VH-VL binders against Rho GTPase-activating protein gacX (gacX). Designs and how they scored, part 3

Target 1, 188 residues: Rho GTPase-activating protein gacX (gacX), of Dictyostelium discoideum (Social amoeba) (q54j98r51to238)
Amino acid sequence: STVEEVNIPLFLHNGFKYIIQHGLGIEGIFRIAGTKDKVKQLQMQLDKGENIDYDASKVDPVDLADLMKIYFRELPDCLLQSDQYDHFISLLTLDRLGQIQKLRELVSSLRPENREMLKQLIWFLGRIAVNSTTNKMSEENLGLVWGPNLLWKGGKAVSTTDMMELMAGAGKIKLIVTLLIEEQEHVF

## First folded at step 1 (VH-VL)

Design m4 (framework fv_modakafusp)
Fold by ESMFold2-Fast, scan of step 1:
Structure m4 (fold): chain C 188 residues (1-188), chain A 119 residues (1-119), chain B 107 residues (1-107)
Amino acid sequence: as target 1 above (188 residues)
Amino acid sequence: EVQLVQSGAEVKKPGATVKISCKVSGYTFTDYYMNWVQQAPGKGLEWMGWIDPEDGYTDVAEKFQGRVTITADTSTDTAYMELSSLRSEDTAVYYCARESYDFGYFDYWGQGTTVTVSS
Amino acid sequence: DIQMTQSPSSLSASVGDRVTITCKASQSISSWVDWYQQKPGKAPKLLIYAASSLQSGVPSRFSGSGSGTDFTFTISSLQPEDIATYYCQQYNSYPLTFGGGTKVEIK
């Protein structure tokens, strides 16, 4: 069939490599906050279409880690797609093998550009988790931190009903992202 | 041992299409991006594009947009680069090159395929 | 597009000499530069990645350094088998771009 051309943002691709090169040993990477002014400076460079200078003397890995979370959180729709929210949540009622099978089906149903970005992101998060003895960021810890940035029910507006639904789903979203990281070999 | 083996030399007329293959062995084909690089006679290297064999997603350099199609066949562990509307300046050696996920460098290259465009 | 300016375009040196090649990027590329060796009639071979990391199986006489816009590739003691053209390549921004190459010959 037809081969589809998909653009992968270079700042993400190079950013993943930069974090792997300079950030794997940082305790709490992605959990601890970056410096507000430095993160804002990097975000402004990206918004202007400027290239980020990935010089170790100029970019703190923690600031870059924060920028990456902000990037996904500020997408018009979440990477895992809000229209798939209920389907992702419902897989948690299945046993482990059923969860893996259903997760593979849901990932395959994502828009091609979202699936490709997700594949690269989850590979990267797996690389972080392998160093959890040093950095203290296990698959579950990454699921907790990254979950809210990758999957939400719909829109970013918060009403009373939406807030109650978000709170009920928070723990489940963590488990879904944890499962993506742990089982990525069987899902992608 | 990792090997990338390309198809043999081609001689084409202007306006024709050429399709070059790159068959891999010694590693899991779907675990690495495959890139294509052009080298005109006596000239340097020029990047053309890449493909992710797992998903079939591609990115092609602006210079080659509309003329280059990159594909992958996971059943035969083979990547393809198709160049259409050939002109004399497309005479070159074409290389496939495997990209490492960790740092984006090209750690293994095919032997090259010579394409000559002549009437 | 990021332009990679390589110098010199060619050089001649004696066996045992220290050989230095430079590469300048038109804008900062951090440490995202690789170095390749290409012998006549052969495909390029990766020697150095990420500015300074030696590829597995490559002799220790080859080294790289630099960051930002200025990069250097060095052969500490030139051997006869090192006769080749050497290329730098940036991986900071698409499209990926190569330097013009440096042809290394023995006197």
Scores: ipSAE 0.006, ipTM 0.486, lowest interface PAE 13.7, mean pLDDT 84

Design m5 (framework fv_modakafusp)
Fold by ESMFold2-Fast, scan of step 1:
Structure m5 (fold): chain C 188 residues (1-188), chain A 120 residues (1-120), chain B 107 residues (1-107)
Amino acid sequence: as target 1 above (188 residues)
Amino acid sequence: EVQLVQSGAEVKKPGATVKISCKVSGYTFTDYWMNWVQQAPGKGLEWMGWVDPEDGETDVAEKFQGRVTITADTSTDTAYMELSSLRSEDTAVYYCARGGYEWDSYFDYWGQGTTVTVSS
Amino acid sequence: DIQMTQSPSSLSASVGDRVTITCKASQGISNYVDWYQQKPGKAPKLLIYAASTLQSGVPSRFSGSGSGTDFTFTISSLQPEDIATYYCQQYNSAPYTFGGGTKVEIK
């Protein structure tokens, strides 16, 4: 046993299983929106410290997918850590091998709990992408949808220049998450 | 040291039920799924199903649905596989194997196997 | 179900030979393939996971490669203790299917 072996929240563990079992064939999984009222109901169960009863609730995988995105989006700081934002963005100027090396370095520098959660999430997204012929969610599509939920600069846009920079960063964040999914074998 | 220890060999009549156990030690039982694999004499490996000891959820291969029940007892760190309505074709070695999607679902530790012989 | 077609079903080679076994998936499975060794009367042992990652404690003469649908397992220099049946397995989606196995013997 080592301190680096940290468990992820139970609802993420169970949610990844549920989507793999019931959601891999859903076209646009994570891209299409769930039902607002159903997602809110699931979120309320988690807020009460309850485990989701998948059998009794007959959970829609699309609603669960939305809940997962909300969970990461509402973390106090993004999973990839806002203090690493510039380092992640800058790796895109390197060639593919340099990008992989830099990603490995940055991922290793994350807090152990963030690194473990990221590893599990990226593995899960890779499982979704393998079924992209059916579900239409390639590594790039998942990078597009998940990027904004996993990495942000920190603080708020206070000027038009800041807002333009954030918009330009969105495309780069997509590429970073795409790279994490594609090269996870070499990064983790 | 991770160990998966299975119950002893069984000889059953056609139509009977057999229940095989797999007791684990050396790791947290609820962190990994427990899989069951059948191997008929001189044949290859066939996955039967898994149980998640954390919540009792199971998935069973279509071939075995209706005849196999897979369970886990967290108080004794033991997984069980129960196969009913036994036929001669069920004569095989049955393995439990640790694997889980959290650890890329590969089966890194296996029990020693339990031989089940079905004869009249 | 994802079908795993393994070839050859058996082979005979000399000590020190390079042995290659292949496995073909009926659909794309990225790198979600494992390789196992099974000696007579024993449980299978994991050698390679995620198509190319060597399991801890496994000799470096064993290696794996491939992605998508075509996968290869190699023993760079066959040793007497490597006489066994080898199986690939996909874990992209349930049911987790095994290849038919390759029996490796010394000629």
Scores: ipSAE 0.000, ipTM 0.506, lowest interface PAE 13.4, mean pLDDT 85

Design m6 (framework fv_modakafusp)
Fold by ESMFold2-Fast, scan of step 1:
Structure m6 (fold): chain C 188 residues (1-188), chain A 120 residues (1-120), chain B 107 residues (1-107)
Amino acid sequence: as target 1 above (188 residues)
Amino acid sequence: EVQLVQSGAEVKKPGATVKISCKVSGYTFTDYYMNWVQQAPGKGLEWMGWVDPEDGYTDVAEKFQGRVTITADTSTDTAYMELSSLRSEDTAVYYCATDLYYGSEGMDVWGQGTTVTVSS
Amino acid sequence: DIQMTQSPSSLSASVGDRVTITCKASQSISSYVDWYQQKPGKAPKLLIYAASSLQSGVPSRFSGSGSGTDFTFTISSLQPEDIATYYCQQSYSWPLTFGGGTKVEIK
């Protein structure tokens, strides 16, 4: 049997490695905000197609963590696909086994590139969560901070997202991302 | 095509230093970590460390700290592993390996190995 | 460091047999286990990543499963070319650590 080969952006690949090596012990990683001007500078480097300098003395893991959230938030469409929004939300009416089964089904229906990127991101977030005794970022905390960056209703999140719809769904989106992290071995 | 080509076999005396090279082709050298793995005769695989060729940052396993220096030369797309104060227990095949499948999982490309023999 | 305990250390089986190798991590590593095949005189080859994902170009008779601390690698129908030593490796944290290996031979 053959499997499709799908790659994620090099920035994310290297960023995950960098955070694991330099940011895993930081209390509130992904929850605490980076410095706006430093995050902007890193974003400008990406926009120009430049490599990010991953020297630990120059790149603050907190700034990189913020940049990673911004990257997903600024995608033309959210990673979990806005056309699947109602399907993801509706799985929460099921019991936990039903939620896992439906989540596996929905993830399998994503575009291959989105599914692979999601798989790698959730794997990375799982590694952060295992260190939650030190970094204070449980699966639920990561679901809370990452949820709005991964799933929204309609168009581009930054400029055109319906903020009232996003706010109303925030708790449900948190639970979906929490479930992805907790049950990733049964979903992917 | 993607290839990692290592330098040839070495025979060294106890106390000497050996430096093994790993020349990269077919991908952007600075975009991926280069790992080094030791395999003693008839024994299993043991991870030694890695280098990020972009900035020269390294991580080295505790067993090898103080004796192993891992470096990269971006002008020649070549990684190096230098092992000092050689002992007979360092007799092994040494591999360079990298993960080109995005996601930081596994090492999917390996060099052919370099045999180092430490004898009096 | 995370210790990977692999069993058995060696096995002999006939062509067509189902072969099972297990790997136990000293702590939970979720699904972050890779499996390699190494033939005599050759470099290791990645077969399975993330516990259960088959590397491109690898025959479907190879599979992996497991999560947490217990992992299994299976060859559904052993072929002569599968004679090799197989290694698990955790990709959960640095330093990377390998299991002790399982030598697979034909009886």
Scores: ipSAE 0.000, ipTM 0.450, lowest interface PAE 16.6, mean pLDDT 83

Design m7 (framework fv_modakafusp)
Fold by ESMFold2-Fast, scan of step 1:
Structure m7 (fold): chain C 188 residues (1-188), chain A 121 residues (1-121), chain B 107 residues (1-107)
Amino acid sequence: as target 1 above (188 residues)
Amino acid sequence: EVQLVQSGAEVKKPGATVKISCKVSGYTFTSYYMNWVQQAPGKGLEWMGWVDPEDGETDVAEKFQGRVTITADTSTDTAYMELSSLRSEDTAVYYCATEWYSGDYYGMDVWGQGTTVTVSS
Amino acid sequence: DIQMTQSPSSLSASVGDRVTITCKASQSISNYVDWYQQKPGKAPKLLIYAASSLQSGVPSRFSGSGSGTDFTFTISSLQPEDIATYYCQQYYSLPYTFGGGTKVEIK
């Protein structure tokens, strides 16, 4: 694949590559916080349409990891689509085979750009999970960290009541993203 | 129901140490940062530091470095803030407050009721 | 440390008035500002996050705006229950820092 064949933002494509090269051994990658000043600097460069040479700039993989989470969290609607929230949550009542079948159906119903971005993100997360002995980020840990950034119920606003609902749903959302990572060869 | 319940009021002598607890219920303790905030009588809010209960990592504001220790006990879902070498200026209400664990999302949405610490000679 | 300078320190207004509070950061902090309400004897309550996003369940009369160094918090139509002290807070860089607070009273 060349940059000309990339179907997602170049910052994500190049970022996945950079973290695979420099970040796979970092304990707690995506869980530990980056430096807010450096994350903001990177965000501003991307907002200006600048291509960042991560190697030349000596970007900390942890800062880039935070930027990636912020990117997905700040989308106008979550990547898995808030209108599919109840459908995703309900698949957990099914047995494993039923979960895989329903998950494939829901993923196939996503907008094409969301589906492609999700496919590449989940592949990338799988690459991190393979190194979990070193980085301590299993499929379940990645599901916990990434879940809230990929699937939420209606809008971005959170009240105390919504926060309680989110916390009650946190385990379910974790399991859905964990399932996406574990079963990606059968879902995409 | 999400709640942060803090330990009761303390009266201490100058030079003493105080340890305040913040008991968590209604959510996964390790998923959110726990912040500590000081408010002197009639004054504004001052951030003291936070702990990440998932790994025990902390950050403490320079003003309190060397005197403040922030910890989390995941077996009891309780965060602690210990302030040593107490002076009269430490008389304040101390709050614990939970924040989305990335540190830069929803702000401090859930707060404890506060613990009053009085330092008197 | 990033200093947050809040003004005014206090104000009095009538029910139905538009109330404006400002906060100035000592350096550019993009939109990494939250606003809190604190009633006497109570813990603070988050009203606005990321400079302009209304916290769920908070009345729409509260709003925020600004980016960079200058931030504004507005109550479009002051109600009796809005008597409180309001604080801005930056989360762009550690340590987190609060503005000095604005005490809002009804005359």
Scores: ipSAE 0.000, ipTM 0.460, lowest interface PAE 14.2, mean pLDDT 84

Design m8 (framework fv_modakafusp)
Fold by ESMFold2-Fast, scan of step 1:
Structure m8 (fold): chain C 188 residues (1-188), chain A 121 residues (1-121), chain B 107 residues (1-107)
Amino acid sequence: as target 1 above (188 residues)
Amino acid sequence: EVQLVQSGAEVKKPGATVKISCKVSGYTFTDYYMNWVQQAPGKGLEWMGWVDPSDGYTDVAEKFQGRVTITADTSTDTAYMELSSLRSEDTAVYYCARDYSGYDWEYFQHWGQGTTVTVSS
Amino acid sequence: DIQMTQSPSSLSASVGDRVTITCKASQDISNYVDWYQQKPGKAPKLLIYDASNLQTGVPSRFSGSGSGTDFTFTISSLQPEDIATYYCQQYYNLPLTFGGGTKVEIK
């Protein structure tokens, strides 16, 4: 059989480009909330399978940023895979070199489609962090905001129970995502 | 409630310029694109172009490029459509219509009442 | 430009009849079609959006269906107040384009 290149959904690829073009200078990007009605409208368009041209539609980058977080949060299983949760958390007991090596191992063990999506997402978040002097979103800030949307324990859907568990582990999950952003050149 | 109120009927000579207004109320003017639609007597609807009131960006259909100018004045919550070098074939009813802010013009939920422009020698 | 071919251009029916109007796009436009009603001397009024969704406040006798290139608008039981011209419109790509309209009259 032939092996085809694994790509991410078009709306994410175009969304990353759009936020880099229009959102890098927005203070609190991904931290500040979008307009709920506009985010719901965008979500409805994506659920219909619509090909949204963000530039032609002049989408507010903050609304798109909110939608992107919701997309990852609503996946049937988290991007980093709930079956890897304990392994990700346990790497924090290692020194920095051990953390990098274990993180590389865990990322390599992810399903190819998850690994590719993660690689592109983390690259994108790194681009946001480079502009942190202006947008006030450091690697650590992005780790805190994005962590709960990328890694949770024992669940396929984010529920009230999952949210309570996410809150309890937020600091550790933050550190995992922060490491992914900071050390991405050694991990991917 | 949302209202779009257009200026009154105009009678013009060939070669003249006409400027039609569309004053809005009941919503935030800068949150929605404003579109203009032409309807010749006994004929169908033809889209002319749109303006984003928040920054004044416009896009005009190819048929009307060079003759149509679409503008918005946020101090008075009024959109304008100016058509120059008038010809008898420009005799029509002109409508302003509000679509979704920044989306693919999914539907025109609100329309002005229309402005009749008659061009005769 | 995407061309919207609407048929018939006019029709006559009796009160209580089922009326069907069709609209054909020159290319695949998914479900990106709206339908408008225009009564004499009035601005158009939105009836159906996204091919099949009924606008709030519009009577349930109006419906839309279709996807891709072929779309249908139906009035299940024609009423006297439904005498109007009906237009389809695509919003898949700019420029926005309308069908030629269908004039609905009572026999």
Scores: ipSAE 0.007, ipTM 0.445, lowest interface PAE 16.0, mean pLDDT 84

Design m9 (framework fv_modakafusp)
Fold by ESMFold2-Fast, scan of step 1:
Structure m9 (fold): chain C 188 residues (1-188), chain A 122 residues (1-122), chain B 107 residues (1-107)
Amino acid sequence: as target 1 above (188 residues)
Amino acid sequence: EVQLVQSGAEVKKPGATVKISCKVSGYTFTDYYMNWVQQAPGKGLEWMGWVDPEDGETDVAEKFQGRVTITADTSTDTAYMELSSLRSEDTAVYYCARGSLYYRWSGPFDYWGQGTTVTVSS
Amino acid sequence: DIQMTQSPSSLSASVGDRVTITCKASQSISSYVDWYQQKPGKAPKLLIYAASSLQSGVPSRFSGSGSGTDFTFTISSLQPEDIATYYCQQSYSTPYTFGGGTKVEIK
């Protein structure tokens, strides 16, 4: 039998396209903060099930970038799954080929919905990184900014995620997300 | 456990170059940004720039562009700040400060070196 | 560049007093304000980060609040060892900028 195709939420799919069209040249995209009131308005529209027409509303790409990070941070469990946290961290003790092999194994063990969202997100981040000479967001920089939003220890992260926990794990999580972006052709 | 140890005081003549070191221990050097901060006598704090020890990327405040060079040596876990064409107004205490990682860049500065006094006089 | 305006520049208070320092950003910086304590001849020490989070090992009498452009730092019951200059700093975007400092003195 064929496996049912899993697609990502429409607002993410359209959001990735919008950032690629309007945000690739923005220095510090995903690092620079959006306007909190505008981000909250966008979040409220999403929570009410409204379709957001980014082009018609002339949404600031920086505000949308913040909304995307908040979406992943506020999932009931992190995208890379908290039950895989120790396995992701431990792969950093391996050489690069071993890291790629273990990443492929861990990614394939993710729930199909999480795996598909991760695949499309990492592809999108790779598109941002290709323009790093202009936007200053290398694979490492994206790993640093996105890492805490994709992997954490324990259950649900909330908007007030413990900053001390983020700081303690940030370097290792940065390396994992950097590796996902750099080696995505060999991992997915 | 975490320590940032800076090189000793320097006395320089106008036009000279000074190079200050900041040796770290107790953490993985490449996991944090290293910031440099200037404090003139009796004055407040002024950010100069940072380096990412992982890849050597730097960001330098416009006031210091062209005169300051910030580098990191991962083989010795040491960051450096080099200030050239010294003037009397560069007389200050210079601090290195580790930039804590959180979901926005290089803040807060959770550990600081003890400071290096640079005196520029003829 | 984001300007951080800190007030007052100095204050005198008695042990046990509540001390309040304010900091205003020239544009919205969300919650990305950090507060530092500097004693004479010493390096600054981080007390509060992300506007309201207490740094590990820092006494609970120190607190911070605010968001957007207006931020407040409070010492609920001033102790002799709290005599120092306090600085706010925005960590929202480079160049990072500090407030002018507030010198806290005992009466």
Scores: ipSAE 0.000, ipTM 0.459, lowest interface PAE 14.4, mean pLDDT 85

Design p1 (framework fv_pabinafusp)
Fold by ESMFold2-Fast, scan of step 1:
Structure p1 (fold): chain C 188 residues (1-188), chain A 118 residues (1-118), chain B 112 residues (1-112)
Amino acid sequence: as target 1 above (188 residues)
Amino acid sequence: EVQLVQSGAEVKKPGESLKISCKGSGYSFTSYWLGWVRQMPGKGLEWMGDIYPGDSDTTYSEKFKVQVTISADKSISTAYLQWSSLKASDTAMYYCARDYYGSEFDYWGQGTLVTVSS
Amino acid sequence: DIVMTQTPLSLSVTPGQPASISCRSSQSLLHSDGNTYLHWYLQKPGQSPQLLIYEVSNRFSGVPDRFSGSGSGTDFTLKISRVEAEDVGVYYCMQSTQYPLTFGQGTKVEIK
């Protein structure tokens, strides 16, 4: 066919563009918290199948940034796949070149839909990091805030106990996501 | 090896100006926030503010925003804490600390003791 | 501002015995990004503070496994499974979930 099924949700595609247009210069983007009520309203719109009205007077980029993290965190299984958790963690014992090689192999083994979504997300995070002198969100900072939303053991963290397990791995997971952003040209 | 080296102890009189320093080495100085923490004699730790040396952007605690100025010179990997007019109540140990990705302070300087008395 | 309250304020421990320090925050430290920014520091007499535990339960490089952190929401605990002479000092919890960054009042640990 002339059309591949490997794509990302329209909400994410439009959201990445919106953040690049209106949020790229916001200090602490993705680290600072949005307004919980406004984020919940946007999430409810998405859950009902409604389109988000990407108008600068209506949508705060910080609220949208939080919604994006919630979206990935609420997936049935994490984007990097829980069945790959131990393999991702174990690459940290390798030297830099070994880490890049192993990371390329693991990413290639992901489901096509997950691989494409990850590629688009990491590209977007790289665009944020390029403006870190203004927004203060380096590759390491983005790895820290995004890590727990992209990789965890066994399903999604939705309870207090699950949240504790998500947080326990955060140090290693943030290094993996940092590496994905820094080395994306060699990985995808 | 990450290291933060602070300037030596200071003894000053009320009304005098002072600028103390914190020099980073062993890491990319412009890639991490650097915070300043005060400890008054016999008291606990108080966060004063921090700076991102890459562009000298600062955040201050409300209590300290009119008392001190935080700055940095990225060409020599050094951050500064400055008073225009010292008060006796500024007598304290001042620490600089590296802010790991907007979260914890992972490495600390040895501290600079500032004594302000008449 | 988030207020951090530590209990007890002082502890005298026989070497080899366990110690436990509690830290309570005035509001939840769970950030919207899924992380809980609660950290523990030790200040030995005459020394700078040093990081022990970051983000609730992660040991910093070189920190012995006798130190462990746990907790969620507003209640956090630092445990030392067997206290050694080198562990004397003042322990501080700190939150960095929101500005301003705030520390607990400190817990002094001494050997009997």
Scores: ipSAE 0.000, ipTM 0.508, lowest interface PAE 12.3, mean pLDDT 85

Design p10 (framework fv_pabinafusp)
Fold by ESMFold2-Fast, scan of step 1:
Structure p10 (fold): chain C 188 residues (1-188), chain A 123 residues (1-123), chain B 112 residues (1-112)
Amino acid sequence: as target 1 above (188 residues)
Amino acid sequence: EVQLVQSGAEVKKPGESLKISCKGSGYSFTSYWLGWVRQMPGKGLEWMGDIYPGDSDTTYSEKFKVQVTISADKSISTAYLQWSSLKASDTAMYYCARGLTYYDSPGYAFDIWGQGTLVTVSS
Amino acid sequence: DIVMTQTPLSLSVTPGQPASISCRSSQSLVHSDGNTYLHWYLQKPGQSPQLLIYKISNRFSGVPDRFSGSGSGTDFTLKISRVEAEDVGVYYCMQATQFPYTFGQGTKVEIK
């Protein structure tokens, strides 16, 4: 039968392509900060529903990288879904094969739009990590910087939440996103 | 007409609190960064920090982050610079200035400046 | 922090003669986006600063063509081809490449 395909937002699709074309060699991509006024202007364009022509606008890949993280951080609920938080954290008690199987199950249980967006994002992050000898962004480094933007407790991004809870979860969230990148061929 | 209008001169004693203001008009207040710059008597310019009024995102120079608080009320297009406890060393002219926010702009150059608020702190 | 050093600290110029002000940064001002965020301001006596030149060499709106900026990397120059009475004041360079944003110490220009 006809299977419904869920497409990701155009700005993300075009942004992934732009960073792959212009940003793969940038040391610390996603870790180093963009220019805050330029990131805010891109954010305003996105909030207005505008299609951003990155090449025509000569967008700095670092600014776009920051905007992408902000986009995921500002979702009403995290991409991996806050209702799955404990399930994601608990998979770390399993061996590697058990982690892969459980991760596959959790990913398949996500809403279709979240699952497709995650699949494309993780593929993109894998492309960044392949160039880690030049950009210094390994799977682990990407897990560290992206983790807080993809998974949190309580159904909203954490800013004023208990810092002890944040610290306890931070390392585990890093490992989960690292696993998604490393094992994506077995998970999606 | 794009304009930044600051509150009037202040004379204070050490230990007193103070909040000075900068009101924007003639432009979209929430679409531009608003920076604060200090000039001590006879000295040069020092960038203190800034705020994006649309979401109240703030940045501070390390030198000033303990000394002052920057805030904004977008409903009245006004930004604020505040001290909980003034010191004699806070005696200076304080300027607010608009930082441009689009890619074909001067790149966080301050294109519009307030007239300045002179703050004098003496016992 | 990036330190901005201006030379000279003061200039006395005969009207109609040229003036040149140097600005040196402690490290390169080239941003990751390829732009150099080096700006020049003029503060006339008793007035707020005003923007003259942005990103090394671009004159801001309304700024006379006798003002020009040049430079790259760590060394930058502001030139006034023919100094007029209205050009008296203190000139500041500023970098906006890296937080915290920093100004040079200023160069005072006065008429002889």
Scores: ipSAE 0.000, ipTM 0.457, lowest interface PAE 16.8, mean pLDDT 84

